# Miniprotein binders against Putative pumilio homolog 16 (APUM16): the designs that were tried, part 21

Target 1, 332 residues: Putative pumilio homolog 16 (APUM16), of Arabidopsis thaliana (Mouse-ear cress) (q9fie9)
Amino acid sequence: MANNNSFSMSTMFNTIQEILNEEPLTVPSPPSRGGYSLFHIRKAEMDIQRIFNFMTGSEDLKDDISVLDTGTLMWMASLMTSDCDYFMVITTNKNGSKTLQKLMGMSDDMDVFFFEAIMRLFIHVMTDKYASYVTIQGMRVFQQDKRELMYDQILRYACFLAGDQYGCIALNEIITDLDDPYYRDQLLDIVANNALLLSNDAYGNFVVQHVLKLRDSRCTRNIADKLCGYCVELSFKKYGSYIVERLLEAGDVPMATVVLDLLACKTEMLIRLARSEYGNFVVCKALELTNEILTADLFYGLVNRLMPYRHLLHRSPRSKIATILDSMSVPN
Short names: E, the ipSAE of ESMFold2; O, the ipSAE of OpenDDE; V2, 0.75 times the mean of E and O plus 0.25 times the DockQ between their complexes.

## First folded at step 9 (miniprotein)

Design r7 (from r4 with I69M; at its last look DockQ between E and O 0.02; V2 from the best seeds 0.00; counts 0 for: pae O 1.9 > 1.5, placed apart)
Fold by ESMFold2, look of step 9:
Parts: sequence; C-alpha cells; structure tokens
Structure r7 (fold): chain B 332 residues (1-332), chain A 85 residues (1-85)
Amino acid sequence: as target 1 above (332 residues)
Amino acid sequence: SPEEILKRAQELIDKARELMEEARKLLEQGDTEKALELLREAYDLLYEAWELAYELGDPELIDEAFELMMEVMRLLDEAEKLRKE
C-alpha cells in the first residue's frame, strides 16, 4: 500500500505528531438502526492509532497479547510494518521495542513482516538504543534462512555499526550470541582486520575490548598482529591504553607481543610512558602479568630498562611501578 | 548462578558510582592526580560489570554499565584539561 520507499526524519516527526494528536479508541455504542458485532469493534480499534497505543503501552500489556487472536496479530504486523515511519516510531520506543520482541517468533508468517521491515531499515534499526534489540531478538527466534541474511548484513556494516554509540552495543550483543562459527569467524576477522582504526574510535574500542574478552585464540592473535608496532602509541591514549591492557590479559602470545613492543622503543620513551597518566597503568600491568617463571625474560627485560630510572618513578602517581622495582633491588 | 552474577555486577556498579562521586569532588578541589586514580579504578569495575551484563544477556545492565563507562571517560577528559591548565 505504501509504494513510497522514501524515508526522512521530517516524515517521522510528522507521523509522531499525528499519532499524539489523534483521539484514543473507544468502544462504540450499539447503533439503534444497525447491528453491533465484535468484528466491527475489533477492526475500528485496530487502526494505526490503536496499534501504536497497544505496542507502546506499559509492561503489563505483554500478557494481553494472548487475548488477541492470531488473525488480529497478523493484521497488526502487516499494518505496523507497512510504513517505515510507523515501524520506526514503534521500535524506537522502549515499550514498543519490548512488545515487538514478544510478538517475534510467535508465527513464521508474522515474522516475515518484521524481517522485511528490519532489513529495509537495517542501519536505522541497528543504530537506535531500543530498536536494535528488535534485530537481536530476530536473530534469536527467526527461521535460519532469515538469520543468515541478517548475519550477511551485520558483516557488511560491521565497522559502521562499531563506530556508532548504540551500534557498538548491539554489535557486541550479536558477537556474544553468535553460535554459527562461519559467521562468527568472519565477524571476528572484520573486527581484527580493522583493530587499529577501531581502537582509536570512541565507540569502536568497546568492540575490540569485547572480542578480546571472548578469548578466541585466533581472533586475539590476529588483533595482536594488527596492533604490533602501535602498542606504545596506544598506551598514551585514554581508550588505547585499555586496548593494550586487554591484550596483556588475553593470553601468553598477545601479552608477549605487547611487552616486546614496549621494549622495542627507546628507553627515554618507555620512561615517558611509565610516567604518563595512562601509560603507567599499562607498564604496571605488564610488570605484574610477566612476573612469573615462564615469562621471566619479558619481566626482566622491563625491569632492566626501568630500574636505572627508578628515582623518576618514586615521585609520581606511578609509585606502584616503583614498589615493584624496589622489591627487585635486593640480590638473590 | 545467574543470581550471583547479577549481585556481583550490581556491587561493582555501586562501588564504581562511589568512586566516581569521590573523583568529582577531587576534580572540584583541583586534585586531578587522585581523581585520575579513582576514575581508572571505577572504569575497571564497570568494565567487569559490563562484561557480566553481556554474560547475563541483560540489556538494562549493559546500558547502565556502558553509560557509566562513558561518563568516566568524560571525567577523564576534565581531569586532563585541568592538569594541562
């Protein structure tokens, strides 16, 4: 019915104003000259105004879904997905998103409407705080063929989503839930291949941190390889320092990559890093994590470079490093 | 033990909020170095809570922990600005 495929923010705002200005549904009084039937009341109450009110109503409404027959639910699904503005107004509402998630998975025929709307509006849905969870729910409950098409879109837009405030949260939820190794490995490869760019992004860094927490050895190695040569630079930075700390925590190989990268810079730069507001935490964690028998060469590599400058570390907020170095001043 | 994970995440968030409030007071007093230490600690607690929230699949906890981590980053920016002035 809606042959117009155009979508705009001004159209969405006009739709919201129309919904807010419409009168609420009421039960018609029986007419004296006509019949009264449940079908006429149901049809009148199921217009777009009533669909919006139903979908965005309180949490108590979730149990009321079972009161509606399947035909009414199917009709609602077709109508609320018939116009991009109606779908977006409902799904960007906190209660609308939650209610829609309850409808998803109830019927494969109904799910076709939701799937097609999500795919048409994919970027708009995935970059919204509440609507993105509609997509996540679809990936949990839709038929496999639909889920595979959704994974293809996730792969296609992964870096764009990672750089978005709400997209990065949704992407991390998808990464957490993704059980199919074919799509999971591809998504992890995209994150790893772009790790340097993402690590320097205000939102993308959270995606890199999340995938490192998964402890996927192949992805972690790929990220470490991509960031090799950049760990000192990253460690000076607010977000970058946390990426380096996550690498240190991720396993023996990424830890070694970080520490070797630290040792590769000039001693003056390493001392500057150890005294810096973010880098001191990285150096301290590197010392703490390498302080064991199997990584003694890395530990003493750091200690030997830092020890001659111990006096510069005692006078700073980085005294935790100095405490570690002081414990090494006694001969064995 | 999803209940134990939820309790742990809530404790981490509560502690992080306390550290952040202490850090805000320190920034007003000009003690940027101590504020930085508290903010860094708060972030570590929030990061753990955030990952626990993903393990639970709890969108509201994910959002709460994330918003707090973003606020820590904003406060770190303020601490940097005050230090460089």
Scores: ipSAE 0.648, ipTM 0.877, lowest interface PAE 1.6, mean pLDDT 83
Fold by OpenDDE base, look of step 9:
Structure r7 (fold): chain B 332 residues (1-332), chain A 85 residues (1-85)
Amino acid sequence: as target 1 above (332 residues)
Amino acid sequence: SPEEILKRAQELIDKARELMEEARKLLEQGDTEKALELLREAYDLLYEAWELAYELGDPELIDEAFELMMEVMRLLDEAEKLRKE
């Protein structure tokens, strides 16, 4: 039973609303300021500031990690992850993120603290420029049980992450680094099932493009099937055109899907596409790639539709289509 | 002269618009064959106008002729659909 979690725009909205309606992570009340003497509070504050300075300091301070004993590192990890706001301040810092990535995988006991903090702040971490790399590193170095739990979160929020400026990058890196076929295939299925939505998204399109570059035949076919009937519309768009071009390059079946869409559209739309800023590349690539014996029917289909209107294509800024067409017109 | 070219191009566009309007009426009446003939004639006139617009280097006239050609193509597709029904 393929759970057709068709992430409709409404499902993304609902996921965003669920994320927004997730009760503000009750910042665990700072450990009840019981009778810690002003001295203990000051010491703790000093320690917090020292950790912050260590974590966010220049790269040269990273050599100091090797000098720290395991007990000190565990204490630091515990303290850094004891407060969500404090953890976020460190993790979203460029140097803090890098230092944290180095600390991860040093000890399973230490990784518990980092894992728990990441899981509590999963969306916040994954949608941050620097913190997202902490999750990526966790996916590499954590124990399998922790990675599986993180995969479950990635699967749950995959479309949301794909639509985020930094989440899409993190998702692509995770997809690339995935060693587990089960989770990989599920992510690919989510991308494929939502290919139309993601292809029209400012960031999601990069995920679709990335997945197409993996050359997974099943996924590529599923994407082609989902984009069937929409290739012309997508080809007018900057990022959509790249997806359609990648489909043309992906093999005979995806190529045929695109070309059939080009052949099925109205003549007006085809000519507009061929003259368009981005669509001209798609049409040109379709002609170039179909100009083979095995795809001659597709090629001649395109040529026959475009040839009567080649005059309109000559004066377009990009005359490559016209040049192809002219090369086929036997001079009478 | 540029003025004569512009005038000729405009005359062609105006005539094409008339043919397109007649073709629309014919399509509504179910006379698809005559509509197709008029739309082909309209396209030829618009193509001539488009060529003149390029000779003149008038971008507005080029765009007008092009958009009208696209509308003719739309109407041709409609007429062809109706002919198959």
Scores: ipSAE 0.191, ipTM 0.690, lowest interface PAE 1.9, mean pLDDT 85
ESMFold2 (binder alone), look of step 9: mean pLDDT 89; pTM 0.884

Design r8 (from r7 with K81E R83E; at its last look DockQ between E and O 0.02; V2 from the best seeds 0.00; counts 0 for: pae O 2.6 > 1.5, placed apart)
Fold by ESMFold2, look of step 9:
Structure r8 (fold): chain B 332 residues (1-332), chain A 85 residues (1-85)
Amino acid sequence: as target 1 above (332 residues)
Amino acid sequence: SPEEILKRAQELIDKARELMEEARKLLEQGDTEKALELLREAYDLLYEAWELAYELGDPELIDEAFELMMEVMRLLDEAEELEKE
């Protein structure tokens, strides 16, 4: 986060906390005729306090929503979305997020307020643990034209969201829930086209792994094609090694792509990989998964390259590969 | 069924937590090689649980599995540092 952004967010939270912690005064009723008073100056702040208390209150009191009239609900939606600070303080609260999700979909007119607030604050909402679920709920219950605009924003910021701790979780929820093939395919294509960058990212790798688990054959092939030529490099790395393992597990074509990459490098590099902290797991899984009739050429390709160096693999602390190779030997 | 999927995900998480605790003890003892193996196994269990949590649409389970996978990653970093020393 930039110093400018951090400075603004810190100031916002401190201000709201001060308002929330104020103790009400015992004060007279406001005048019934013609005067200004201190009560009018604080009326909007008291109204926000009441809305915050309602929205963040316990879940077992939420049946109160059904007894509120349409005018009250519209007033609440209008006021809590009127200021970015109000909206963010409510939606970043666990109960506030859950309560807002229950209000969404009740009225198209009320949903306009929620939609506009989400879109104005899109990045802040999508990168928060609780507020991101407000956006996910909107994509479930808003009118189609609003959902389409939200998908456009998701597509626009997909790589940024994938690189964020909470953004990647929310993005994966959206990928899981998306029923529209047009937007789903577009999102999957963005992930695949950026697969190398995402696979090396602390959070983006989870998006690539999630997409591979979906078993969408076109997307899986696109990812494999994009990572072709990089599988050895990735296999040396903590995050990259998991991506390569997911490719090995994803189907016959991505498995072959990985193994052919392994076989394409020089023998000294393959041995370095097999002895490395993370690469040994990839080589081991490649051997295990190719050990069948239809992939025998891949299996023996690996065995033939590794077997002459079995003694180096035995001396490595990472000896599972040596155990597999020993099982190929004739007993003494 | 959703109930069976939830139970399976919880079993995977519980087993992963056990492996992570064993790995922590091994790191304290200097058995970095075995700790790495247990942490990779724990990650595989958590990854399966995490995908089951998305299938259920259970945000709390998604968060739990994800946070544990991030803990595994931190422990892997610790193991790497100890191994290089």
Scores: ipSAE 0.645, ipTM 0.874, lowest interface PAE 1.6, mean pLDDT 83
Fold by OpenDDE base, look of step 9:
Structure r8 (fold): chain B 332 residues (1-332), chain A 85 residues (1-85)
Amino acid sequence: as target 1 above (332 residues)
Amino acid sequence: SPEEILKRAQELIDKARELMEEARKLLEQGDTEKALELLREAYDLLYEAWELAYELGDPELIDEAFELMMEVMRLLDEAEELEKE
């Protein structure tokens, strides 16, 4: 009973909507404004504004942070992370994010505040242009126990993050920085298992491409296996073609998988692919990379299928393919 | 003349369409051998039409001939699949 858990994008979106529609994390009600005198409220408001200005003001805050005592930094961290909206305003700010990244790893006690805030807002932080770098930095500098909990969240939301404009970048950086083989291999397995979905996604394709560049033999093979039978279809697409080209470059087994798909497709489809805007590069690259003694059978397979129709390829404005084929034709 | 070339190309395309339609009927009847012969003839006619279209520099005619050639290839692949059964 092969559980074809075809995680469709719709199932992910629905699951995320369900997660987003589930229990509002009861942000602990800000401590009841009961007994604080107007003076304390004004002081707190003034302090919040001062912190905001400090966090978001200058890019060169290195010197300013070094002057702050540990007690002040702890207080600031506590205050910044006491309200989710306030934390989001700071962390989504370009300078705020940079300042947070500098504050992280200075003290384990202070990191508790940042960690808790990131975990409460995990998806929001990971899918933001600037806030995602706070998570990346946390993955570098936090204690192992905190990093493990963050890894669990990344694993849980990996496909969603891969399909997000900023999440995909953050995910790629995290994959690159991962020194823990256990979590790294799990992330690679998730990418590989969802390779077809991700390869067809506007952002997920960058994750697949990134993972292929890591040259993990197991992951690369698993991706090739998941894309087997789909390489021709992918090669017609802009981003798909890049993935297929990366598979061709990834080694003999992935290359063979792609070439076998090219050889198995209908002649019409192969000629259309060879003439197509993106597919012509794939076919050309397949010919170029297989033109070796060890892959001669694959090369000649492609040549033999294309050669009868070289005339149709020659008049395509982009035809390096025709030039390759013409070089193989013995002058009559 | 360009007009004569265009006329000849259109005649070739029209004849190829007739052969393709006959080949489709033959495939439905299970006569794959004869269908393959007609499809090969249709391809040759379309190739000549495509060359003429290219000499004329008529993009629409080039595209028409090309798409018909692709359809012939589709039908050839279908016929070859039926011969293996």
Scores: ipSAE 0.059, ipTM 0.599, lowest interface PAE 2.6, mean pLDDT 85
ESMFold2 (binder alone), look of step 9: mean pLDDT 87; pTM 0.862

Design r9 (from r7 with D63E; at its last look DockQ between E and O 0.88; V2 from the best seeds 0.77)
Fold by ESMFold2, look of step 10:
Structure r9 (fold): chain B 332 residues (1-332), chain A 85 residues (1-85)
Amino acid sequence: as target 1 above (332 residues)
Amino acid sequence: SPEEILKRAQELIDKARELMEEARKLLEQGDTEKALELLREAYDLLYEAWELAYELGDPELIEEAFELMMEVMRLLDEAEKLRKE
């Protein structure tokens, strides 16, 4: 949950944009001996400006990439990855990211430049809106030895990425695409083992919700186990209530885990939850999902606790709790 | 098919935008309970669209759905604040 890297990245971007917005200098004839260093510095700056303009230009114009010879493409790859600022300015640009993705996979030799730049800048790339898709493309098209090193980094930084606005989106894309069972299971285990922390996070909750949608039985069970005992607390919260709803929807075992947590608290707390801004939706969904023959003990457990207080539930937000309770017979 | 998935995701997003706009009007009128109901429904539609966007691998659609879900969260904060006032 360290947010210090985001400030460093934004400062770097502003500096690069100022440099790139300057007009190019005309390069004079080289001076006599001893003056060559200024000439060579300005040529490199002009070359990177041309590469930047090419990479960030319209996508429609770049369908012609195959027309460029391999030597030119290799030279471009080496120069744009030669400096972290060059690479980041290109990859954090929407068109630059898309163009780079088209270049990736064309040549294993060229891919070495891209891979090394991504790995040096891994956190900065993975927490950027556009650059993160460059890493995702690399995982699709790079040779297996490179992909394995990239997955090792994903595993290492998974929780940090999950807590980032753009990192969580990229992490979910990786989770969706990951077909290697060893790395997939390890990543899902990291998410599950940190489920409580992530469920309370503004961005991490989206990772937990995404993995629950995968319907991986092992991961879902691990998440349910980790959240057991916290479902009432989570259900009072904006983010947590969605996690509990996802857990209720994820299968019979996680649903039972949630409902047993709800039933474990005192009736006064359950009523407070049922009347609360977010908890009412959780209680309603729990009633709806347990209203089946195989879960009747859970359903009637909830009904018996709520029924004496049903008059307090008619004023709850537009939920169906009161409707469900009114449809039941009241024994005398 | 990808075309059917895209169409479904767009329909969900369009409906969610309608619910969010209605919720904004209700918040201006002080009807925070109805606004909360619409915002929860909008979020559910956006969540489905967002998962469809991952299935498509469509970065622009993922971004659109995600930004709308974050806007729903902001509107839920507004509704909560108004209710406690």
Scores: ipSAE 0.694, ipTM 0.892, lowest interface PAE 1.4, mean pLDDT 83
Fold by OpenDDE base, look of step 10:
Structure r9 (fold): chain B 332 residues (1-332), chain A 85 residues (1-85)
Amino acid sequence: as target 1 above (332 residues)
Amino acid sequence: SPEEILKRAQELIDKARELMEEARKLLEQGDTEKALELLREAYDLLYEAWELAYELGDPELIEEAFELMMEVMRLLDEAEKLRKE
């Protein structure tokens, strides 16, 4: 008989709010024989409330962590991780998350409790604003065996996390902090293999942009290869236009990939792009970055295609393309 | 230095906030084209600050820059709506 005491998070939140609004219960004198169960419940409730207050209290209380004995800390860690809803209330709190991060790495025995709680709630933790940093800290301070198991979960859910508001930030932080080439390369490969999907996503695009900024030559090339033939389409879009600009900035190979896509499209499409709300910035950036001796062929390729239509480009919001073209049409 | 990076990131964020505020005023005036240009510039500054924040490993700075980038995206959506009307 599995007692599915589904304590709804709402019931716990209401109970915590009720407990937070209750004035300090004057410790009533210990009642007789039947009071042991109520006293144990009240003591457990008081202990839970004390832990919550300690974990979510102001930073000034955190100096007290150094004063707590190892047995007390272990007891606290055990208690706060014994219930998933209670752990989530602490870890999703700004101060609670920060306090957890300080407790992590103090001892391997204590870290077992935190690791197990994180692993049980992995997606919930990784997709929360404050709780995600508990996982990030675990990836820094936990033993290697625990970190490997966490990496396996990150790899499994990488695309899901990349598409989440907080998961994308946490994923980028993990990618940045990763010192293990094996796991780092696998994450970069997942991003590159899904570059088109992520580039069209409201949050995934930030992961692609961040990964391109890391300037990993293999990953950058793989992203360019996956986006080859799609750069014009992406450049019309709000998020996609930034991806294409980041490709232009990522090096000569991805720059060439973008420019070749621009040159391969129909003239009508290129002019439409250059006049479009977001595409005009991409075309302008492509002209600005290719205006160098080493990329002169790409630059003149764009100029030659756009120059006949410069009169249409003067009516576009950004006169910058027209200004660049006009600067070249001055007869020596 | 970390202090110099933090200072640079904050300067970028402050400048982006100024551009975003000017863009909001331009949107209210119906000057969508100029607003879009300023929002694009603000986003580029915020992106630079955001990458500096990752280099520092500063969660508060990462979040501030990210929230502002998302606000730029919201303002771009508003500008797109105003152009269709």
Scores: ipSAE 0.765, ipTM 0.922, lowest interface PAE 0.8, mean pLDDT 87
ESMFold2, look of step 9: ipSAE 0.690; ipTM 0.892
ESMFold2 (binder alone), look of step 9: mean pLDDT 89; pTM 0.887
OpenDDE base, look of step 9: ipSAE 0.703; ipTM 0.903
ESMFold2 (binder alone), look of step 10: mean pLDDT 89; pTM 0.884

## First folded at step 10 (miniprotein)

Design k8 (from k4 with K54E E55R; at its last look DockQ between E and O 0.71; V2 from the best seeds 0.66)
Fold by OpenDDE base, look of step 10:
Structure k8 (fold): chain B 332 residues (1-332), chain A 85 residues (1-85)
Amino acid sequence: as target 1 above (332 residues)
Amino acid sequence: SPEEILKRAQELIDKARELMEEARKLLEQGDTEKAIELLEDAYDLLERAWELAERLGDPELIKEALRLMEEVFRLLDEALKLRKE
């Protein structure tokens, strides 16, 4: 009774997201503006609204950034980042995010405000459609010390981010842009170590697929090792099948790992896979890639298991496997 | 609806069971070719039932479909061996 507690990464991510959502955004109560005259409140409100309009305005207003003096920009940055809710409203806005990305890297002093705001709201920013690009830009333009601290957060939350709809995109962009081998290798190791979980996730699978496209031999091998014994099960799934196909294409060792899984499973399961919507492509690709002299043992292993059931495979209109098998049958 | 999908999956399973039983009788009678055909038909039905069960996320239905697919496959393997003799 193998309780296939398929620990859905989605369940873990939902739980973490619930935990992260339960962290009350202790929006520091705006400092009790008790002593500001109604005029100062109105001016501050007007300034906030002006900043909002500037930040979220059309792209044509962006040329105006060049006209703003450094003091004004610093003041704006300070004001935008002084309130978490206000910062989130700006950074989650499509134009606001783009404007923030332009302001970042203009001044180290100004970047302090943006960095601190991003760090306070790190998960919220990284899991938003537009705000995540603010973090990506920060990883490009901030000083090394700030980037390192951001890397530490990325490493800490890598699996969570990989399972998020927007976090996975941001993570893939960051992986692509990573110039630091130390952080890159750690991030690849996290992906590899969690390859099974990520490969079964609706979003995490894109991270695994992305990492496999980098063709890092160590990481690819580690992923193959972690997926060993699970390649058949993954191949029934749309996104899993893509990962397994990428492993087949990744070289002899990953290919052998996949083919050995195909050879180790029950014959019924192999035939079911070969007939399945996505698995048929995996089995077909395995046959195609093993049809070489150096892998002839693997090829004939597959052929010998499939050949008795070629008629059953012919009944699957989706499968080219039957045609491959027929080409090998010596005409009686 | 989920209920309609469940109903259809069950109908496929029931029909597959009928075909399996007929195939067993044919094997006993020595009509191996017709038995193989029915077992292949049963497998096709069970595969569809399994796909529907997976779509529903019904673990019991998935398990039943898989169990029957294994049984069909066992019978088919037996029939295919008998045809070679």
Scores: ipSAE 0.660, ipTM 0.901, lowest interface PAE 0.8, mean pLDDT 86
Fold by ESMFold2, look of step 10:
Structure k8 (fold): chain B 332 residues (1-332), chain A 85 residues (1-85)
Amino acid sequence: as target 1 above (332 residues)
Amino acid sequence: SPEEILKRAQELIDKARELMEEARKLLEQGDTEKAIELLEDAYDLLERAWELAERLGDPELIKEALRLMEEVFRLLDEALKLRKE
């Protein structure tokens, strides 16, 4: 088996323990081999292989789920969740994930098996391309008491998940779907309170962008407050600049926060930003969005700071700002 | 290699200092237009050096590049005021 993932199961559990200084959730051991004949061990291995082949087969073949009786489905759920490796091999497979999602919600008794496996392996599941959608499906179809326990885990690990390639996608789906204002507001507050850290992250920036798109006025104001004074620094950076552009688009108050940060910095820094790889887009967007009657003071604040250095701006191949300034009928 | 990037950044800084010194002399002589051109050239070199310093993660080199960019800008602002006169 070729390892396309450099992160091992035991390493993930140890990493979580170290980060949180908590005992890891226990991973069930494989079926006991002591005192059993090789025949009994091989039978269990053959049964799980057949379940794996069934679960990972083409989606077009999954109409068979409705044909299986409840006892067979319960037996399958029990066996595939009896070992962490069995569960993970199925759920990290594209078809396995889709099939498992179809089984979830069919029976509350079956869902106990899936819930316990997900909770035991929470970080593994949430950071996988396909398995994370199993957790999302659980959030949609499990009984409320199970969903509340899952929300608690999401709140606990929110920043870690936001920094993960697949965790950030799953977290954004959960944020979109979350109807419970108690958990939604807490999750939004965690994102906002960590906005500076997340905005500089290769994956966390997508979470900040997503919550800004929700147009939740409280969350947007909290993000703007946490980033106030940092917008120029962020705008020099690849991921930070994306966030600043989203703040400019998020409403009048966040836009004003960004533009006032730009106006508050030294003129050399503003010019350097305007010439920079990522910051030039922020300055361009700020000029475009403030070029309105109600924001004329912000617009001409920027123009007056930039115009004396129009020739220096023109020398930069990265920036369209000199062209914008050339289109102004401003003397000098 | 990091050593090659460092050497290139230092070469850009050294050239920029040379241009800055010549620009100061041109300002004293009243050749404001040529001084502006040299200061803009120096700024371009320092911007490149600053970008290389950021890539290295070298705090002292970053600080020096930024300090020189601020000095170039101060001279440029002075030159622009003189031209307007």
Scores: ipSAE 0.622, ipTM 0.898, lowest interface PAE 1.3, mean pLDDT 84
ESMFold2 (binder alone), look of step 10: mean pLDDT 88; pTM 0.872

